# VH-VL binders against q6jhu8r557to671: the designs that were tried, part 2

Target 1, 115 residues: q6jhu8r557to671
Amino acid sequence: SHLVCRTAIDEKQEGRSDNSHEVHVDNCILNAEALVCVKEPPAYTFRDYSAILYLNGDFEGGAFYFTELDAKTQTAEVQPQCGRAVGFSSGSENPHGVKAVTKGQRCAIALWFTL
Below, E stands for the ipSAE of ESMFold2; O stands for the ipSAE of OpenDDE; V2 stands for 0.75 times the mean of E and O plus 0.25 times the DockQ between their complexes.

## First folded at step 1 (VH-VL)

Design n5 (framework fv_nepuvibart)
Fold by ESMFold2-Fast, scan of step 1:
Structure n5 (fold): chain C 115 residues (1-115), chain A 120 residues (1-120), chain B 107 residues (1-107)
Amino acid sequence: as target 1 above (115 residues)
Amino acid sequence: QVQLVESGGGLVKPGGSLRLSCAASGFTFSDYYMSWIRQAPGKGLEWVSYISSSGSTIYYADSVKGRFTISRDNAKSSLYLQMNSLRAEDTAVYYCARHRIYYGRGFDYWGQGTLVTVSS
Amino acid sequence: DIQMTQSPSSLSASVGDRVTITCQASQDISNYLNWYQQKPGKAPKLLIYDASNLETGVPSRFSGSGSGTDFTFTISGLQPEDIATYYCQQYDNLPYTFGGGTKVEIK
């Protein structure tokens, strides 16, 4: 597990990166152009399940989202809420990213499990 | 040309106060998160505090929380650190530093530093 | 707090040598690690961000690698102007923490 906090991006910073975390897969190296995900270092290939727990809700933005292997086609989005947990398999089924925090600070705990 | 210039350091007795200033030029100050980082004589680097571009988000290292206050004046392109209840272990060169794009992606520009000596 | 352990604390090398220093985090920090160079009497300078990305204007002889808990910083072909103390720094979580530094000297 690990705790991560990210600070807000003000609207005056429009035109900069809009993501707190770029789209990735937790247990393999995603090649979005080739539509493959390769299990090799430096990826943590032993991860089977992932979870994230939001520790606060007094911020804006910071949504967790899932995509297809192309890292562009969004398939789902989870809005942050204090005490909300989102769980998913760590493999190529669930490429995911985190959208920019637009106000305040987002704090969450990330957890990974091995079957 | 990006420049950060610190001032306000000096000798102070334990329990005393100092206010550090950092004058920024060569960039749009109001777009950047700013930090204070210190270095005790002959020792390594210790992050002290940061403040967001708007001033709404502020964080402190546990060692200074409740004693130090970070603030900024975007109209004057200036960053401040109010230091109260100073202790001998606060003796250090204090640097102001700019966060690279947002916060955390490295401190891409640093000032020359200002020395604070707390001695009894 | 995340502890950053840097090794060695000092080293001596000759001009043209390959210099390697390491940094170990007490917990997984992904690639959220930066490397700085500090020359005597000067402020630190950012060399590498996000574990492996070279900052603009920094010579290509400097490189970084690693992820998770183990990181490496390399100077390929050491130059006289590279005499400095080098620091790693994590930004995965607050408070931001620095390694103890590695002093690089010419023999």
Scores: ipSAE 0.005, ipTM 0.550, lowest interface PAE 14.6, mean pLDDT 82

Design o1 (framework fv_ogalvibart)
Fold by ESMFold2-Fast, scan of step 1:
Structure o1 (fold): chain C 115 residues (1-115), chain A 123 residues (1-123), chain B 107 residues (1-107)
Amino acid sequence: as target 1 above (115 residues)
Amino acid sequence: QVQLVESGGGVVQPGRSLRLSCAASGFTFSSYGMHWVRQAPGKGLEWVAVISYDGSNKYYADSVTGRFTISRDNSKNTLYLQMNSLRAEDTAVYYCARGPYYDFWSGYSFDYWGQGTLVTVSS
Amino acid sequence: DIQMTQSPSTLSASVGDRVTITCRASQSISSWLAWFQQKPGKAPKLLIYKASSLESGVPSRFSGSGSGTEFTLTISSLQPDDFATYYCQQYNSYPYTFGQGTKVEIK
């Protein structure tokens, strides 16, 4: 479980997990050029299922999105909503990222499960 | 004001291990992603590894995957690179650099670099 | 991996010359490209980020342009302090990759 709050700011702020340019897979190392995802350290290979729970909805941007293995072709997008949860398998079928927050503050809890 | 200072380089035999450190000062270390970049003598730059601001996410170049481990201690403002199973081709000056893992909001790449520490792998 | 190719690999120029260095990505990287200057024995220094944004403290004679797969670094009037090796770097996706470098040397 990991609580993440990010704000739209007018200064440089590294560490925001809601940036759309960092598409990843939760349990393997994504090689977008080779279209493969390799289960090896330092990835948390034991993760089987992932979920994110939005704790608020009074912000703009911050949408969760899925891509093909190329990390470029968007396949789905989930709009933020207070109390909304997005669940998905942690493996190579669900590369995903989070779009930048453009106004306000986004708070969410990330959860991972092993089966 | 921002400073990055590498240490831990030296001469080491093939197959052995070495740990590099990078001491950060002049900024809120725990808010930034950190990278290692290397440069073999007379050659160009090669990106090695990255760690997110909180240490929860990491990524490596294929050439070092399975052998090198990046880590950080935010309470000590220090970045590490554990290098195992060293090969002659790992001989390089190793730089730590400040740069994003997730937050491309500012558009920056590597805005600050350390002075580098030389690692020589020879028999 | 995204391959970055610079042209030329070496360039001879005189003070006052306009010099251009090109950088090509093997696939689109949008504007996620930076340019670095490196002098012998020193760490690289950021000049340009996000293809065309000038880093604070960098002289205005340096400029960057391009998007997608083709990028250019221009030095409008070369100064003695500009003889160095220049690298482009993509940061669109991991692993980050650099061009092979362009050495700008005295004619």
Scores: ipSAE 0.005, ipTM 0.546, lowest interface PAE 11.6, mean pLDDT 81

Design o10 (framework fv_ogalvibart)
Fold by ESMFold2-Fast, scan of step 1:
Structure o10 (fold): chain C 115 residues (1-115), chain A 123 residues (1-123), chain B 107 residues (1-107)
Amino acid sequence: as target 1 above (115 residues)
Amino acid sequence: QVQLVESGGGVVQPGRSLRLSCAASGFTFSRYGMHWVRQAPGKGLEWVAVIWYDGSNKYYADSVTGRFTISRDNSKNTLYLQMNSLRAEDTAVYYCARAPTYYYTLGYGMDVWGQGTLVTVSS
Amino acid sequence: DIQMTQSPSTLSASVGDRVTITCRASQSISSYLAWFQQKPGKAPKLLIYDASSLESGVPSRFSGSGSGTEFTLTISSLQPDDFATYYCQQYNSYSWTFGQGTKVEIK
């Protein structure tokens, strides 16, 4: 597991307005133009299941979202809420990203499981 | 052979700017996160900045925030550090280092380092 | 920022000795800790990552242990090549932070 905290100041400092975390897949390297995801380093290919747990809800933005392999077509979105968890398989069926934090600080724990 | 080579260091006056470069060879540069780490004469290591494999995320130490900018050119296998408003306390050997960085992980052990380039800020 | 504190700051030892260096984090960093070796005039070299994983090519006499806030680097039988400064470093949260260093010098 890993604790990740982002603030609106972090987003502005990094020149980010749309995404805090770009669309990716947790256990392979996504090539959105080719619509493939290749299991090779530096990806953690052994990951089978992923989860993210929101530790607070007193911020704006920072929504978790899923896309198709093109990294553009949004398929689902989860609004942040303290104590809310999002679970999903780590493979190419669940490309996902995190929208930019627009106010306050977002903290979450990321967890990965191997079967 | 995996290598990182820094360049661009030198002597500069306070308040001026300097740009450091780090040339990578022997590995697929575009798949690794890159860091700058500095060491003042006779002192310990201080982390300066990170840039993710595709340039999509950057983070800075509080001591350099607003003054330094990290960037990379994956087509040239080169990492950069633009250093503005330099202060005497920025005097250090600057190392570039490679670390695996793959989403939700903010980095791992830095396994390959350059030889360092000396930056001296004095009048 | 997470503060990393090493002890001792300086350690005198002889070849063949068992050497232990400790590192303490001001808050929990799980196992996101690396150990580096630095010799005079050289860049740091990674020894241990994820608190206890030995980097490829590093001699087996080096080992790491710990989790949370207390970590240890052990050299089971000190060799001449091991006289150096050692640093711990956390990568649990940005800003990444290093300990102040432990110099292992000849007795």
Scores: ipSAE 0.006, ipTM 0.585, lowest interface PAE 10.0, mean pLDDT 84

Design o12 (framework fv_ogalvibart)
Fold by ESMFold2-Fast, scan of step 1:
Structure o12 (fold): chain C 115 residues (1-115), chain A 123 residues (1-123), chain B 107 residues (1-107)
Amino acid sequence: as target 1 above (115 residues)
Amino acid sequence: QVQLVESGGGVVQPGRSLRLSCAASGFTFSRYGMHWVRQAPGKGLEWVAVIWYDGSNKYYADSVTGRFTISRDNSKNTLYLQMNSLRAEDTAVYYCARGLEYFDWLPYGMDVWGQGTLVTVSS
Amino acid sequence: DIQMTQSPSTLSASVGDRVTITCRASQSISSYLAWFQQKPGKAPKLLIYDASSLESGVPSRFSGSGSGTEFTLTISSLQPDDFATYYCQQYNSYSWTFGQGTKVEIK
């Protein structure tokens, strides 16, 4: 297990992204233009299942979201909630990212499993 | 073996431009975010800019926003810093440093640094 | 921007001494704090990340503690190689900021 906390980003920074984590796949290298995800180093190809557990809910933003392989077409979004867990397979079926925290601090535990 | 080598520093007049390069070797460059950090003579460290592993996101220190542009070429394992409208206060040794491995939930620690390249802005 | 303030700015010590350096953030940074060592003419070297995690290859006499706004770097038994300037750095929010540095010099 691994604890991660993120705070709101300063809006005055040019070139900033609004995402805390950009869209990716946990066990392969995503090429969104080619619509392919290749299992090769340096990706962690041994991951089979991923989970994230929210430890607090007193923040704004920070939503977990899934996309198609194009990394643009959002397919689902999970709102943060204290004690809420999001589980999913680590492969190309679940490209995902995390939107920026706009107020407060988001804390979560990330977990990866091999089957 | 894991190494970063900066180049492109020199003496330049105020208002001019310089482009710095940082050549990476011994690791998979495309897997890591990269930073520029500077240090004025006799002063402390100042963070300048970051670029994500895939080049998609960039952030800058307020002191250089609008004047400096960070970029990378993953096919050449090279990081760049384009410095425009240079001022006397930009005089510093500029270091490139390796940042976060992509989608690592581990905190950011700049664990590999180049030797630095000196930029002197004077008239 | 988050301001990082170190104390003391300069410290005189002898080999074998226990040395402590403090770093204060102007707002909470959780555990997103790193400590660096820099010797004259050299690039900084990462010692500690995530406030208390020792970087691989760094001697165990170095340790970090703290969370939120108050952090401490401790060298349990100062060695000749440890005379250097030490910097704390927050990576909780952009712009990333360093403390002003603490110079550890020979007594």
Scores: ipSAE 0.000, ipTM 0.571, lowest interface PAE 11.4, mean pLDDT 81

Design o2 (framework fv_ogalvibart)
Fold by ESMFold2-Fast, scan of step 1:
Structure o2 (fold): chain C 115 residues (1-115), chain A 123 residues (1-123), chain B 107 residues (1-107)
Amino acid sequence: as target 1 above (115 residues)
Amino acid sequence: QVQLVESGGGVVQPGRSLRLSCAASGFTFSSYGMHWVRQAPGKGLEWVAVISYDGSNKYYADSVTGRFTISRDNSKNTLYLQMNSLRAEDTAVYYCARDLRYYDILTGYFDYWGQGTLVTVSS
Amino acid sequence: DIQMTQSPSTLSASVGDRVTITCRASQSISSWLAWFQQKPGKAPKLLIYKASSLESGVPSRFSGSGSGTEFTLTISSLQPDDFATYYCQQYNSYPYTFGQGTKVEIK
């Protein structure tokens, strides 16, 4: 389990004004131009499922979102909510990212499973 | 506010060992992957090793595999590089660098670097 | 390993000049490329990530472009503070690899 906290101040300090986290896939290396995802290091290739649990909801921005393999066409967005969990397969069907936190602090726990 | 300070460099003879440290402050160290990158005198940058936020996942450049070990102590906010069987070609300034973390994903680009510590391997 | 090649290796320029540095990857790296600036005796500093995204606090005269195998760093109007060595770095695949560097010298 991994506790992750990002704040609007952290985003400013780190110089990230677009997305808090770039679009990626949890168990392979995404090549968005070629529309392929290659299972090789440093990816955790053995992962089957991913989950994110929000610990708070009193912030702005920080939305979790999914894209097509092109890393540009958004297919879904999850609104942050305290106690909300988002589960998804770790493979190439779920490229995802996190939008910038524009106000407050976002805290979440990330989990990965092998079945 | 983010600071990375390397230490432990010096002059060492071929075949000997040396341990480098990188002290981190100004951020939640335990939430970020960390890298070692080196630069030989008058040469370009060479990636050396990476360690995940919790120390469970590590990768090394082929040139150092089997000789160098990356580790971290999150309770001390410190990154380490244990260098064994040192060779003249390991002579370089060694930088620690912070990975832009996405949970446990190692993104591979480095948003903050330490100032570096010089390791000279000579007889 | 993905090989990164920069051109030119050395560039002489005057303050106010438009400077262009090219970086070529031996295979496609999508947009997973960063540009760093390094001054003598100093650590590298991140300028651009994801090929074209400007790092916060970096002057707007710096810009990046490209995708796949060919990338460009442009300084629209060179300032005295910009005389340095510039490196591209791919982060598409392990091991991460850097270009050999481009030194921007005063004319």
Scores: ipSAE 0.013, ipTM 0.635, lowest interface PAE 8.0, mean pLDDT 83

Design o3 (framework fv_ogalvibart)
Fold by ESMFold2-Fast, scan of step 1:
Structure o3 (fold): chain C 115 residues (1-115), chain A 120 residues (1-120), chain B 107 residues (1-107)
Amino acid sequence: as target 1 above (115 residues)
Amino acid sequence: QVQLVESGGGVVQPGRSLRLSCAASGFTFSSYGMHWVRQAPGKGLEWVAVISYDGSNKYYADSVTGRFTISRDNSKNTLYLQMNSLRAEDTAVYYCAKDRYPPGYYFDYWGQGTLVTVSS
Amino acid sequence: DIQMTQSPSTLSASVGDRVTITCRASQSISSWLAWFQQKPGKAPKLLIYKASSLESGVPSRFSGSGSGTEFTLTISSLQPDDFATYYCQQYNSYPYTFGQGTKVEIK
């Protein structure tokens, strides 16, 4: 498990107003222009399933969202909520990002499984 | 028992510098964001600056950007405000305030303040 | 920046009175508002956070309400210890901003 915390200050300091985490895929290297995802290092190609668990809900922004392989066409968005878990396959079916935290602190645990 | 104690205030001429300190006790200092807030004599409160729990992220009010620097030393449980190029309008009581989070929320505790007077 | 405006700037009240202070934000701040009490020569003290949550140790006669752009602090039965200046503060976005303050004076 991997603990990730982000704050509105982190976003400002890193010049992030739209996204806290850029769109990516968990088990391959996404090339959004070519619409391909290549299973090679530094990606963890052995990951089969991913989950994110929200540890708090008292922040604004920080929504988890999915896109097509173009990393631009949003297909789904998950509202953060304390204790909510979002599960998804780690492959090219689920490119995802996290929108910028605009207020407070977002803490979540990232989990990866090999099935 | 949470306690915040400011020091370093005094009388200083325009254009000069002062460094304020805030000594923290009664909580795990390295886990929380810290802020500086000031209040000119007889006036309201003005937020000045924030620093994250590990010191990696900072943000300032426009009125002090480029002149003030917030920093912290987690090994000494101490917050600092370096104030350069001081102006008469910087005259105020300066409070350190503890964020409820690492930062990003409300101030749950305040120090008693230290007076900075900028005059010729 | 988000401007916070309090009303009234000063009010005169007697012990036992119900006192209401209003705070308006120039844009929506959801519920990200705190109320502070400040007595002469002292640091501010947190009363209410997240618009309506009472801080531990604060008397139940204090209550907060509102969301978006309009907020109120109510003291249901004013006590001698309550004569002070009250500030609202938004913590929706940086820079954090305060209202100008409301001074509650003895009638």
Scores: ipSAE 0.000, ipTM 0.571, lowest interface PAE 14.9, mean pLDDT 84

Design o4 (framework fv_ogalvibart; at its last look DockQ between E and O 0.21; V2 from the best seeds 0.00; counts 0 for: pae E 12.1 > 2, placed apart)
Fold by OpenDDE, look of step 2:
Structure o4 (fold): chain C 115 residues (1-115), chain A 121 residues (1-121), chain B 107 residues (1-107)
Amino acid sequence: as target 1 above (115 residues)
Amino acid sequence: QVQLVESGGGVVQPGRSLRLSCAASGFTFSSYGMHWVRQAPGKGLEWVAVISYDGSNKYYADSVTGRFTISRDNSKNTLYLQMNSLRAEDTAVYYCARVRGYSYGYYFDYWGQGTLVTVSS
Amino acid sequence: DIQMTQSPSTLSASVGDRVTITCRASQSISSWLAWFQQKPGKAPKLLIYKASSLESGVPSRFSGSGSGTEFTLTISSLQPDDFATYYCQQYNSYPYTFGQGTKVEIK
């Protein structure tokens, strides 16, 4: 696990200005254009489940969202809330990203589990 | 030695069905997205369909949507293209292609020799 | 869909000539552009990926450049083995699309 904090001014500028965290898969390397997620290093291929725990709520934006493998089609969205946890299996079935924080600082703990 | 070998082509009448196969070897088939690309006689290349490495996601060209189905059997290292309701305009050499791409983009690095499908009355 | 337009459709050249083929995308495809060479009765052969990266085993006389909507394939000195049809292809988004092809023939 590790703590991740993102601020509104900490936006990606490499074509990802609208996301704090680009769409990815936790246990494989996502190639969205090719619809491939390669389960090889440097990906943590041993991860089976993932979770995120929000530590604060005094910020705007920063929603967590799931997509299809194309990393474009959004399938679900979770609004951040202090004390809220989002859990999901770590595989290619759950590509996900985080939308840009538009105000304040978003802090969360990322957790991973291996069976 | 990456190798892709298409089969199943032939002559069929309009409205009929045909299933193409692409046998893969020389690489970890289950780790790669696979595509079908076709080429009508004397014409250019046309993308047909793609299937993700695990078969969980698929995209089709509009020209074949609803008629063609791409699938794969990773245990057999085989890619398939089920073609239903065939039309004359489906006449083409059909290629299977492997996509290699990552930090450097996603490109077709290996192609099969192709199999000819002829749809005619 | 992203339309890819190549120019010219046909190009007559001699051995030793510098040849340039252009590919235009109807919208930005960043650098997600590949070039293929195809000879009659053969499958396409990858030459360039990511607009300017030379595929392994491809002669250095081939080069690619461009980004966004304008791309070029250059053969610095045309060789007998280079007479073929060339295609650009975008892989920025589905559906993948090809240019109509450029036939390089002997003058």
Scores: ipSAE 0.013, ipTM 0.662, lowest interface PAE 8.6, mean pLDDT 89
Fold by ESMFold2, look of step 2:
Structure o4 (fold): chain C 115 residues (1-115), chain A 121 residues (1-121), chain B 107 residues (1-107)
Amino acid sequence: as target 1 above (115 residues)
Amino acid sequence: QVQLVESGGGVVQPGRSLRLSCAASGFTFSSYGMHWVRQAPGKGLEWVAVISYDGSNKYYADSVTGRFTISRDNSKNTLYLQMNSLRAEDTAVYYCARVRGYSYGYYFDYWGQGTLVTVSS
Amino acid sequence: DIQMTQSPSTLSASVGDRVTITCRASQSISSWLAWFQQKPGKAPKLLIYKASSLESGVPSRFSGSGSGTEFTLTISSLQPDDFATYYCQQYNSYPYTFGQGTKVEIK
């Protein structure tokens, strides 16, 4: 488990177009151009399932989203809400990232499971 | 220590088939993608094919597409190359190599010793 | 397909010389380039990945630079063990392709 908090550090956070967490896969190294994800160090290859538990929802931005292997085509988005949990398989089916927090502070607990 | 050992090379007639094997040890084989790369005698290197760690993704050079099949058996720690419809141009030393990826790219970090395939009438 | 062109094809040098090998890509490959060393009868050995990152266990006299379409491998002070053939390889996109090789030999 891991507590993760990200805040809007300066005034430019509101207009920021980059991600708070770049698109990745939890148990392999994503190559978006080649459309492959390879289990190798330094990836945590033993992770089978992932979960995010949101501790608050009083911020703007910071959306959690899934993509195709290209790391660009968004397939789903989860709006943070206090007490909301998002569970997903850790493998190549679920590339994901977090958009920039534009106001306030986003806090969540990340959990990883090995079967 | 990472070790890759190719086998199955030999002399075959054009149009025939051959299967190469690559035995892996010293690392968790099922966590790594694998390549085949070949080198014709006295010539440079040519990439042949790649397979993802679980076998779900495969890519081939144009020169072998439709004739060669890369596969793996993670329970035996073994990579395979099935070579069908062999041609004289396929004569080469065949190496297996381990995929190493860091963010946006994959490259070869460990190579086997190679096995010679000679296609001759 | 991305064509990789190395120069020179053969290079004669003495121990202690600074050696430079260039590799040009037919289109941008960003920094997705590796350099390999191969001695006769042996498999290639990785020297440099991501254009400039030195592989573990490779002597620091080897260095790489470049991005886009032009890349350079440099050996700052050539040693007897460095007489070999060197290949660049792009791994930006499939099919991965190699340069034709540069043989570094004793002058």
Scores: ipSAE 0.006, ipTM 0.551, lowest interface PAE 12.1, mean pLDDT 83
Fold by ESMFold2-Fast, scan of step 1:
Structure o4 (fold): chain C 115 residues (1-115), chain A 121 residues (1-121), chain B 107 residues (1-107)
Amino acid sequence: as target 1 above (115 residues)
Amino acid sequence: QVQLVESGGGVVQPGRSLRLSCAASGFTFSSYGMHWVRQAPGKGLEWVAVISYDGSNKYYADSVTGRFTISRDNSKNTLYLQMNSLRAEDTAVYYCARVRGYSYGYYFDYWGQGTLVTVSS
Amino acid sequence: DIQMTQSPSTLSASVGDRVTITCRASQSISSWLAWFQQKPGKAPKLLIYKASSLESGVPSRFSGSGSGTEFTLTISSLQPDDFATYYCQQYNSYPYTFGQGTKVEIK
């Protein structure tokens, strides 16, 4: 597992996008222009299921969201809440990202499972 | 060649102020967050402050909150640390440092040579 | 704040020795840890980031391992240039915190 804490200051350490984490897939390399996700290194291709557990809720922004393979069309969004867990399959059916944290600090644990 | 050069250190009396500068060259300064880290003589490293690439966000160590102000001038490729109400325990070599990262956390990849601040009566 | 504790604080070693330095975090920091080398009168130099990634230009005799709360820096065959003080640093959350340092000195 991975404990990840992001702050509003972290979002502005480099001149990059407005997302805390860019849209990706957990077990393959996403090519959004080609609408494919390729299972090859350096991706961890053996991951089957993913989960994110929020450790706090006293921040602004940082919403977890899902998209189509184009990495642009948002299909769902999960509001952060202390103790909330989001589970999903690690494959190309669940491209996802995290929106920028705009105030405070967001801490979450990321977990991956193999069947 | 990435270079960071600190200046402005010296000997000051307790309660007085000093302003440190860090001149950056060899990279696009306006695209990087910058930090100050200090080291008391013969002691370890202590993080002091951070400023975002555009100067809009800042964060400080509790030990300096309310006394120190970090700022930057991207047109001059220069980072600043305004130190007010100086105490003996602020005596240290002050380093400016650049961070590198991507979507994960940010770590220090380049450091300046440091500038010594001595607070004594 | 996350406290970082290094062990040992000082070690004496000879050229050619395998040297191991340990760093412990007071709470889990996943792999968000860097290792720095500092020589007297000089600024710290990045050796390892994300617990185990070797910085470009750093000799391959340096390696890092660990995750969560326990981390290790290993020098597989100590060279004369390696006598220095080593620091671990977490960048999981603010404020960033450093270990107290481990001085590697000549036996």
Scores: ipSAE 0.213, ipTM 0.739, lowest interface PAE 4.0, mean pLDDT 87
ESMFold2 (binder alone), look of step 2: mean pLDDT 92; pTM 0.923

